VH-VL binders against p86728. Designs and how they scored, part 24

Target 1, 153 residues: p86728
Amino acid sequence: SNLQCKIAGGGELIPIRTPEYRAWVPLGEVGLNVSDSKVLIFAARSCFGAHILLQNNAEDFKNAVYEIVIGGMKNTRSGIRQCVGCKFDEWVKDKALNCRFFNYFWISWCGDEVWVGHGYRPPHNRILRYKYENQPVINAASVRSESDTYWAL
Key: E = the ipSAE of ESMFold2; O = the ipSAE of OpenDDE; V2 = 0.75 times the mean of E and O plus 0.25 times the DockQ between their complexes.

## First folded at step 21 (VH-VL; framework fv_ebrasodebart)

Design aa3 (at its last look DockQ between E and O 0.58; V2 from the best seeds 0.00; counts 0 for: pae O 3.4 > 2)
Fold by ESMFold2, look of step 21:
Structure aa3 (fold): chain C 153 residues (1-153), chain A 122 residues (1-122), chain B 108 residues (1-108)
Amino acid sequence: as target 1 above (153 residues)
Amino acid sequence: QIQLVQSGAEVKKPGASVKVSCKASGYTFTSYGISWVRQAPGQGLEWMGWISAYNGNTNYAQKLQGRVTMTTDTSTSTAYMELRSLRSDDTAVYYCARDLYDFWTGYHFDYWGQGTLVTVSS
Amino acid sequence: QAVLTQPPSVSVSPGQTASITCSGDALPKQYASWYQQKPGQSPVLVMYEDSERPSGIPERFSASNSGNTATLTISGTQAMDEADYYCQVWDTDSDHVVFGGGTKLTVL
């Protein structure tokens, strides 16, 4: 990693399945603690619509959050937004997901920006970058998906 | 050619119910949702709710909770809206619309039915 | 629940540019859509995703969403553009679709 910030986890990858259109799965409840971390690396096998929420705490789903959507709009866009369901502050055309295979991604909130990239070696292959004026402290993360998704975190 | 064709006008008494149909053609019905929007005479548009033709999930306007039921029949590509316990202020034109809901964009309605007048009187 | 406020009416001369505003606290964070409704007819989608134009809508229609205000702009306004215009957002706090009160555009 070329980032100077701590990567969440550091043990064996945690398998998670999120069914289509399901409530958020808090990562702390499955043993992944992002407190004091600034980088999350994960893999997903999905047809489309993998959602990651970075939260001030595990019960924050509206404010003090960033939502990262990988392969939204039926696997044609990826983006960063500062609330669940609001319009994206930064997005890119991106056919990131695969129904049959796991692909790797990373998210960084190191410093005063949020970055998103492909692969497992941040900051390589960064696809998104956005600086928020009043960045919240992130202590929790949650996932959900628009299609049946298998995660390794 | 995408079309939404609604059932004909209805005249109802207070306390009755009405069920409006909306038959879709020209697209894959189960890939989209249907929203219902009403418009009282001389007034603006009021969203009533949404149903996914894919899985039957619904989202109803809070004002109408307990009085409205939205369903679909995928074998006939038809959506239904039933409004119960009718009162005079339910007199309106009722529209169905194809809903392009996505987690990215939210709701918007690209094709509308012709409207169904429901009159609730004496 | 969000509220979208539109002027009740706007008047323009033929060939001039019409500007219809839609104000609300949801607009900085939500995509706006616009619908045209002529008397006795169903609404027609004329703009979505803040500034995108559906196929079949004339290029003289454009829209923007900045700050607390979305604006529908019709350049070279024609008599056939006389209609009611509604803005619309998704209010994620209530998870409801919200329409503005509508604006009657008159071409004199």
Scores: ipSAE 0.597, ipTM 0.838, lowest interface PAE 1.4, mean pLDDT 91
Fold by OpenDDE, look of step 21:
Structure aa3 (fold): chain C 153 residues (1-153), chain A 122 residues (1-122), chain B 108 residues (1-108)
Amino acid sequence: as target 1 above (153 residues)
Amino acid sequence: QIQLVQSGAEVKKPGASVKVSCKASGYTFTSYGISWVRQAPGQGLEWMGWISAYNGNTNYAQKLQGRVTMTTDTSTSTAYMELRSLRSDDTAVYYCARDLYDFWTGYHFDYWGQGTLVTVSS
Amino acid sequence: QAVLTQPPSVSVSPGQTASITCSGDALPKQYASWYQQKPGQSPVLVMYEDSERPSGIPERFSASNSGNTATLTISGTQAMDEADYYCQVWDTDSDHVVFGGGTKLTVL
């Protein structure tokens, strides 16, 4: 169960803002370390394109383990992919984001599956799943956005 | 309807500069990027770079670095492409195109201007 | 920088199926788009995201990807389909857009 995995975020809110450029903001720089966690809970106020990167190396943004895109294609899809900018491995039609209000999300990478869900309560409201053969080591996470986005982690 | 209307044909000498305009209409200009693509006579399409109408960020093709500048005027919904130090092999039809940048489908161009012929000759 | 390779030309008879290929190492990872360009005209997007068709594009146009090869297929080819066709990707390594060399489709 995802509830058996250590959670990063979802406690004291750490505000992050990503403007409308492609630069990644490492969560470690704002004091959030995911190296010992298997679940990330966060909130985002965004019109479209909230991206979360799960990394083995905090300095490597090209060969990341997974990229989760919430509210892609102008807030019509959400998906998971294994490399930044490449084809999505899994995706769903999803109007996940809100321009005016914070919506909550969770990502888990417990075991051999990555899960994404709406809300702040794993494993409920699951929307995406991707199974991998070998469990990768995730030591860092970063965020970026296609629109001016406020995060709370 | 969505339209991109470009400025007229240009004739330039080697070493000169050219600035082509692209006026957008029919959509929210600041919600999309503009890419520039050129095509030499009888040749294929060559991507030159793009500019984000969101924030003005640019990305230029490596071979044009230092010679090209892309800008936008949001008040007139117009994109500009300036190419400097022109040479004969810059002779081409230059297109502006709307790009759907959302990190999902990658960059593709769903609407194109009519093209601007730039001729560079001594 | 990624390279996309297309055959210089393809010929078909009216009513037959035309297939235009685009090969490149980036294609297993990157979505391909296709453009049609008729003489003296601007390119027109006919397919994107490997197999999605923009509004207004006839259903006889389709596209697929397998391995390192993307394919644009035109069923029931008509005279009006005679044009140059270009494939295109976004190379995430170089952060550049790359076009194929183009294929001239002739309808006999």
Scores: ipSAE 0.431, ipTM 0.834, lowest interface PAE 1.3, mean pLDDT 92
ESMFold2 (binder alone), look of step 21: mean pLDDT 93; pTM 0.950
ESMFold2, look of step 22: ipSAE 0.463; ipTM 0.810
ESMFold2 (binder alone), look of step 22: mean pLDDT 93; pTM 0.952
OpenDDE, look of step 22: ipSAE 0.027; ipTM 0.703

Design aa4 (at its last look DockQ between E and O 0.47; V2 from the best seeds 0.46)
Fold by OpenDDE, look of step 21:
Structure aa4 (fold): chain C 153 residues (1-153), chain A 122 residues (1-122), chain B 108 residues (1-108)
Amino acid sequence: as target 1 above (153 residues)
Amino acid sequence: QIQLVQSGAEVKKPGASVKVSCKASGYTFTSYGISWVRQAPGQGLEWMGWISAYNGNTNYAQKLQGRVTMTTDTSTSTAYMELRSLRSDDTAVYYCARDLYDFWTGYNFDYWGQGTLVTVSS
Amino acid sequence: QAVLTQPPSVSVSPGQTASITCSGDALPKQYAYWYQQKPGQSPVLVMYEDSERPSGIPERFSASNSGNTATLTISGTQAMDEADYYCQVWDTDSDHVVFGGGTKLTVL
């Protein structure tokens, strides 16, 4: 169960704002370390396009382990892909984001699967799953957005 | 409406330089990039590189490294492409295009200039 | 560097379906865009993969992918569809944009 994995975020709120451009904001810069965790819980207030990057190397954005896109395609899709700009390995129709209110989400990478869900209670309300061949090592995470987005982690 | 208007045709000698301009209108210039694509007579499209109108970062095609310089003037919403050490095989129509990064699908070019013919001949 | 291969020409009769292929090792990984270029004109973005069309592009245009091949399909082809068509990808490894060699579509 994902509940057996250590959780990053979901406790003390760390506010982050990403403007509507491509630049990544490393979570480490705001004091959030995911290197010893397997679950990330966060909230986002956004009109569309909340992106979370799971990284092996905090300085490497090209060879990231996974990119999770919540509310992409103008808040109509959510998906998981293995590199920035690559085809999505898994995606669903999803209106996950809200322009006016914070919605909660969770990402888990316990075991040999990555899961994404709505809300702050893994493993409930799962919307995406991807199984990888080899368990990756995730040492960092970053966020970006397609629209002005406020994060709480 | 969104428009990209390029400078007029150029005739150059080998070894000379050419600088083509591309004036953008109808959108927030600094929110997008500009890519340059050329097309030799009867040939296909060749990507030359792009520049971010937001931060000025550039990325050039490897074969043009050292010979091409892309710049922007945000006050006039104009992009410039300079190609140096011209040779005959640089003869082409040069296009500027709005460089759109789709966070879902990647980079594409949704609006194009009318093209600028650059002829290099002795 | 990624390479995209297109047939140099495709011919179709009016009302029939035209299919233009684009093949490359990058296509399983990267989305393909399609551009239409008529003689003496600038290219026009007509499609990206999964059949998304820019505004103003007729519904008879569609795109699909199978393996390392992207396909632009034009159903009910009209005379006005006669043009050169180019596929394009963004190579995430090199951070370069790559165009296919182009396909001349002739409507007989």
Scores: ipSAE 0.342, ipTM 0.805, lowest interface PAE 1.7, mean pLDDT 92
Fold by ESMFold2, look of step 21:
Structure aa4 (fold): chain C 153 residues (1-153), chain A 122 residues (1-122), chain B 108 residues (1-108)
Amino acid sequence: as target 1 above (153 residues)
Amino acid sequence: QIQLVQSGAEVKKPGASVKVSCKASGYTFTSYGISWVRQAPGQGLEWMGWISAYNGNTNYAQKLQGRVTMTTDTSTSTAYMELRSLRSDDTAVYYCARDLYDFWTGYNFDYWGQGTLVTVSS
Amino acid sequence: QAVLTQPPSVSVSPGQTASITCSGDALPKQYAYWYQQKPGQSPVLVMYEDSERPSGIPERFSASNSGNTATLTISGTQAMDEADYYCQVWDTDSDHVVFGGGTKLTVL
């Protein structure tokens, strides 16, 4: 790939299910450590609203460094925002999710930008980029969803 | 075409309960939420809470937690708000509103009922 | 819980531009929404997502959200625009809706 940064994980995919409108699931609690990584690749099967929270502190779910929403607004938008529930800093029209099949996605905080893309080969198919002024330290990640969602991470 | 029609005015004594209905028409009821907003005489708007018509999930204003219950009946496209242990300062016009709540946009209210006056007096 | 502060009243001559402000610490990170309420009537949504106008709202209504202040602007103000105006935000810390105190727009 063209990214030089370390990808999180390195073994069997970790299956996670997030029922609709449930609390955050910290990825560290299910065995996925992102603390020395700059790229997360995953799959999700979902009708809409897959949320990924990038955190500097695994216990802070209110003042996240970044929240990535894939297939928000009922699977019509994807975006990057700098806290849970904030208005989005960058977003695109995007029908990214499928109720029946897993689709792959990736998130990179390598270098001086946050990137989001489709597929499992970053940096290919990038759909979003956001340049930060001060590089954040990402030590944790969490997931949740607006609809019943199956993840492979 | 979208319409929310509320039940009629109520007069209650302190300590009683009131249940206001809100019948929706002109849209798919289960695709949206309903928020309840009240307005005391001469005062501004005060949000009371929200209910999803899809699954019945609720979010109540902290001030009213424990005194308010919101429900829906999807077979009649009707939302209900019950306020218990009424006090004189609960005298207000109670509105229901269609809520476009989304995790993206937050709460916002595009169509409102006509309002229901609830008077709490001895 | 977040607080939204509005001036109690604003006066404008017919045909002039009216501006109604809404100030609060939540506004840099949250969408602002605006409602018009005429005497004895239910509120009506007049602006959403900071600056978007619903179908059926006249083009003379516009809005912005910058820094700690959201502003509703009515150009070419008409007598029918005389009403109370409320701003509204989602306070994500409490997961509550917050309304401003309201502004009475008077058209003289």
Scores: ipSAE 0.579, ipTM 0.848, lowest interface PAE 1.7, mean pLDDT 91
ESMFold2 (binder alone), look of step 21: mean pLDDT 94; pTM 0.959

Design aa6 (at its last look DockQ between E and O 0.43; V2 from the best seeds 0.00; counts 0 for: pae E 3.3 > 2)
Fold by OpenDDE, look of step 21:
Structure aa6 (fold): chain C 153 residues (1-153), chain A 122 residues (1-122), chain B 108 residues (1-108)
Amino acid sequence: as target 1 above (153 residues)
Amino acid sequence: QIQLVQSGAEVKKPGASVKVSCKASGYTFTSYGISWVRQAPGQGLEWMGWISAYNGNTNYAQKLQGRVTMTTDTSTSTAYMELRSLRSDDTAVYYCARDLYDSSTGYHFDYWGQGTLVTVSS
Amino acid sequence: QAVLTQPPSVSVSPGQTASITCSGDALPKQYAYWYQQKPGQSPVLVMYEDSERPSGIPERFSASNSGNTATLTISGTQAMDEADYYCQVWDTDSDHVVFGGGTKLTVL
């Protein structure tokens, strides 16, 4: 189960800032390695469009395993997709982000499902699920945003 | 209030280079990118490439690789597009456009410059 | 690289509904953006984010997607709508932007 998977983040806060345009920040570059984990906990202060990329190769931003969008469509929906910038495979109505305050989130890719939830305590407050066709190998993660966003991981 | 104002028309000979400017105003320049799109007389729109005004990263159309260079000056909120080794089929109106990303479908252009005619003739 | 195909021209009488199609293999993955261009003018974004309209774009403009085809629909077409219309996608495979060939809409 997701509760048994190792967690990356949620401990010491690593501050990251992403601009409103094409600028991926690899988490590995800020000292956070997800290769041995299957759960990522993070906080974001953002008006809209917080993107998390789950990658097989840290240098590959085109062939990512999954892209998770928190507060997309002007903070009206959150979703998961296998193709960066493509239609969502799964999405929900969701006003997840706050311009003024940090909100916590978690992503898990344990087993044969990817889950997304609100808060810092998986598996609680789950909002999204996507079932894998095949077991993916995730070795890296990166973040980007559609608005000026501050991250804490 | 958002505006992209381009430099004036250019007349060049084959083999020469042209550098078109695009001054942005009305928004935070470094929060977006600039794409360049050209249109030959009576033809459709052709994407040339884009540049991030934040970090200077570029992506050019494959057919223009090696001939085009896009740059930005954040101090003046100005983007530049240089096209080298000009030939007659480069004759076109060149547009700059604000390049942005949305969460659902990707990159597109919501504001455009007025266009710059570049004529290449011997 | 992705290819988008549009009909070269579409004609409609005033008050009728105009439909402009855009077909391509990339469209099942992504919605298309639409631009209007009048003679001697710069393109103008008329539809984005699926069926969303920028400020100032009349409600008679709408967009839909089905399979590998995106459609721009103009209800109650007016003379002022006569223009060239271009569809556009971001090709995630090549990370390039691709335009359709454009469609000339004539209001008879």
Scores: ipSAE 0.506, ipTM 0.859, lowest interface PAE 1.6, mean pLDDT 92
Fold by ESMFold2, look of step 21:
Structure aa6 (fold): chain C 153 residues (1-153), chain A 122 residues (1-122), chain B 108 residues (1-108)
Amino acid sequence: as target 1 above (153 residues)
Amino acid sequence: QIQLVQSGAEVKKPGASVKVSCKASGYTFTSYGISWVRQAPGQGLEWMGWISAYNGNTNYAQKLQGRVTMTTDTSTSTAYMELRSLRSDDTAVYYCARDLYDSSTGYHFDYWGQGTLVTVSS
Amino acid sequence: QAVLTQPPSVSVSPGQTASITCSGDALPKQYAYWYQQKPGQSPVLVMYEDSERPSGIPERFSASNSGNTATLTISGTQAMDEADYYCQVWDTDSDHVVFGGGTKLTVL
């Protein structure tokens, strides 16, 4: 909820491509460090199923993560969960992605909640908000997708 | 109408292999996956694995690793399951099912083939 | 790999409510799915995403998933509901589909 938290990156945008249903791509390995940051702004061009994992460290895939799914369920739902593949703790109807064009999104773990929105101006266009009682410190992020996806971070 | 039509019954000896086909119609084949599920006589359902017709990714049950291969032919909208090194406890009805797998909700099977009986006996 | 436990059988009289349980440690964090299989036939999906009903499934079918237990409920049970019923989840730890052992529903 804190608008003055640091946004990850701050340099030239990093292009990434994720093929359909492949392993997680750690953002630290492509030069984007989210440690000491509380907000991630990015763009994606995809038909459906853009996944972002916020992690205590790059090896956390279970108990110290947030998974954000943009355009899940064939681009009909977006949601937040605290383990990979679990039921969403919060979700909305959302036709978020476009096969032909990049759309912008943002994720914030600033303060005691996780927020997700459209566009590049948090907190504008927030679509999801959830407070977890056991919030991990986030030092890494990874991406994956269910359809061929181009990212700009 | 959505249909999955499987190949006919097979009788095999131990050590042989079997390849069951599953021809899909009435939907966009490359938008979904196919799971294979078997049922031994008088027994429950056992998931064997899944293949995406979109990109060919597979996920096999650990019990069957090394013995099963799943493939698709998108030009004929057909999925295949090959089980090798057959033994008598592989005798079962083998089903293909359209799999609505999504990494946000998991696997589930909304349309099933008619089943293929594979009998393995000496 | 997770385990789903179902009672082997449930008996009800016509018109009564049948309740079929499915227990397992994966259920608090995973969607439950239910399948009906009549003798000599392929399974049919009857409930999805814990409590949703596919088009064409009668309104007398309902389901819930709470704690470690998913429950399929059939109100006003009819003779044609006599079948085997299987619950199913995705076990994300093993990345496997798991079925319960099945419950034979008898309507007499």
Scores: ipSAE 0.359, ipTM 0.788, lowest interface PAE 3.3, mean pLDDT 90
ESMFold2 (binder alone), look of step 21: mean pLDDT 95; pTM 0.961

## First folded at step 22 (VH-VL; framework fv_ebrasodebart)

Design bb2 (at its last look DockQ between E and O 0.76; V2 from the best seeds 0.00; counts 0 for: pae E 2.7 > 2)
Fold by ESMFold2, look of step 22:
Structure bb2 (fold): chain C 153 residues (1-153), chain A 122 residues (1-122), chain B 108 residues (1-108)
Amino acid sequence: as target 1 above (153 residues)
Amino acid sequence: QIQLVQSGAEVKKPGASVKVSCKASGYTFTSYGISWVRQAPGQGLEWMGWISAYNGNTNYAQKLQGRVTMTTDTSTSTAYMELRSLRSDDTAVYYCARDLYDFWIGYHFDYWGQGTLVTVSS
Amino acid sequence: QAVLTQPPSVSVSPGQTASITCSGDALPKQYASWYQQKPGQSPVLVMYEDSERPSGIPERFSASNSGNTATLTISGTQAMDEADYYCQVWDTDSDHVVFGGGTKLTVL
């Protein structure tokens, strides 16, 4: 297999809606446990600004986290950063989201790198890759969005 | 053409309140925030707070928490800043600015109103 | 809350390069913006996202942010560039906007 790491969210997808400019929605509170996983595959229907936070601790939204932003800057950029609100460590031009249709994405923290891609078949269509020397153990994930967003996780 | 037009100068006594208006035009008002920034005579810029014209969410500078209220009226594309319990050191020019708050870049202010002088004297 | 420190003044001759510094512990992790304010006027955004120039700002304006220091650079300085200049960050730890104290640029 390409990744050989466990994919979170086995079974049926969990629907979530995040209105604009909302607080983080912890995925553990809606039944998605990532603590034994290294890959998250999901779909989102959104105009722009889908945010995914990978966390060491489900209660910590600031320290020992990775934030992945898909379709930031009004659906023109996607990136990875090591804290909420800090400079991006890696980003690309990317028009990834669609207001009317779900598009699929994947995030991997398998091994010593964080990867992000389009579609539902990692490592296919990888758009971002970054190596962190002291990668924290990821035990939780949360989502929020800049625009009204429907998720299937 | 993006424009922010503020209400006129005010003279107030200590203990009074002031409410400054900021009328926006030339852009979709509900797509951006408004920050308020003041400048005492001969001094630098001081951020007072921010309001989203989309949903009314606010973020006030800690120094002013409890004394400041920011609101918007989306039907008139107008932002308001009210400062209560005025003191002599509140004498300043008060600016509104269109806030390009973005989760990627953070706060930055691309268009500014002309400023409103508020003088607080006994 | 973060503090941004600027020199109170900088003087340059016309045609020379002006450099205005802004120092603070927040700068390694945060994007910096710069504003120009001429006497009796409102501030004008001249640089953002560390080094991006808004439309309508002359190419002689540039900026960088490295380590604890952001720098605004004006090449070929003109008399019309005489103004106060402020750096600014969003301090995400306190969730406040912070301005530097300002630098008066004098073109002699």
Scores: ipSAE 0.403, ipTM 0.790, lowest interface PAE 2.7, mean pLDDT 90
Fold by OpenDDE, look of step 22:
Structure bb2 (fold): chain C 153 residues (1-153), chain A 122 residues (1-122), chain B 108 residues (1-108)
Amino acid sequence: as target 1 above (153 residues)
Amino acid sequence: QIQLVQSGAEVKKPGASVKVSCKASGYTFTSYGISWVRQAPGQGLEWMGWISAYNGNTNYAQKLQGRVTMTTDTSTSTAYMELRSLRSDDTAVYYCARDLYDFWIGYHFDYWGQGTLVTVSS
Amino acid sequence: QAVLTQPPSVSVSPGQTASITCSGDALPKQYASWYQQKPGQSPVLVMYEDSERPSGIPERFSASNSGNTATLTISGTQAMDEADYYCQVWDTDSDHVVFGGGTKLTVL
């Protein structure tokens, strides 16, 4: 159960802002380490395109393990993929983001599946699931956005 | 209403440099990037590189590294491509195109300039 | 760097369906776009994201992807569709844009 996995975030809120640039902001640089966790809970205030990168190597953004896109395509879709810029392995129609208000989300990589959900309470309100073979260890995470985005982790 | 208007044809000698301009209109210039694509006579399309009009970041094709420089002037909504150390195989029509980059779908080019012929001959 | 391979030419009679293929190892992972270029003109985007059609492009244009092959399909081909067609991807490994060699479509 995802509830048995250690959660990164959900404690003291760490504010992060990502402008509409391609650059990733490593969460480790803001004091959030996900290496010993299997669940990430966060809030985002964004018009569209909130991206979360799960990495095996904190310095490797090319060979990422997973990329989760929330509110992509102008806040009409959310999805999971294995590679930055690659085709999505799983996606759904989803108007997940709000320009004015923070919405909560969770990502879990417990076991052999990646899950994404709305809200701050895994495993409820699941919207995405994908099973990857031979899942590598996730040691870091980064965020970026297609629009000016405020994060709270 | 969206238009990319390029500068006129150029004739250069080997070893010279050429700078092609691309003036954008009909959209917010700083919200997109500009890619440059060239096409030798009777040949296919070759991507040269792109520049972001909002942060100035550039990415050049490997074979052109060191010879090409892309810039933008946001005050005039104009992109520039300079190619140095010209040789005969640089003879081509050079296109600017609006980069419709999306983190979801990647790069594609939805609007193109009319092209600029650059002829390199001794 | 990724490579995209297209047939040099394809011929069809008016009203028939034309299929232009684009093959490459990057296509299972990368979205493909297609461009039409008529003689003396700039390229025009006709398809993107494997199968999405820009506004203003006729519905007879469609595209699909299967395995390492992307296909541009033109149903009810018309004389005006005679042109060169190029496939294109963004190679995330090299961070370069790559075009296919182009296909000349002749309407007989």
Scores: ipSAE 0.385, ipTM 0.817, lowest interface PAE 1.6, mean pLDDT 92
ESMFold2 (binder alone), look of step 22: mean pLDDT 93; pTM 0.950

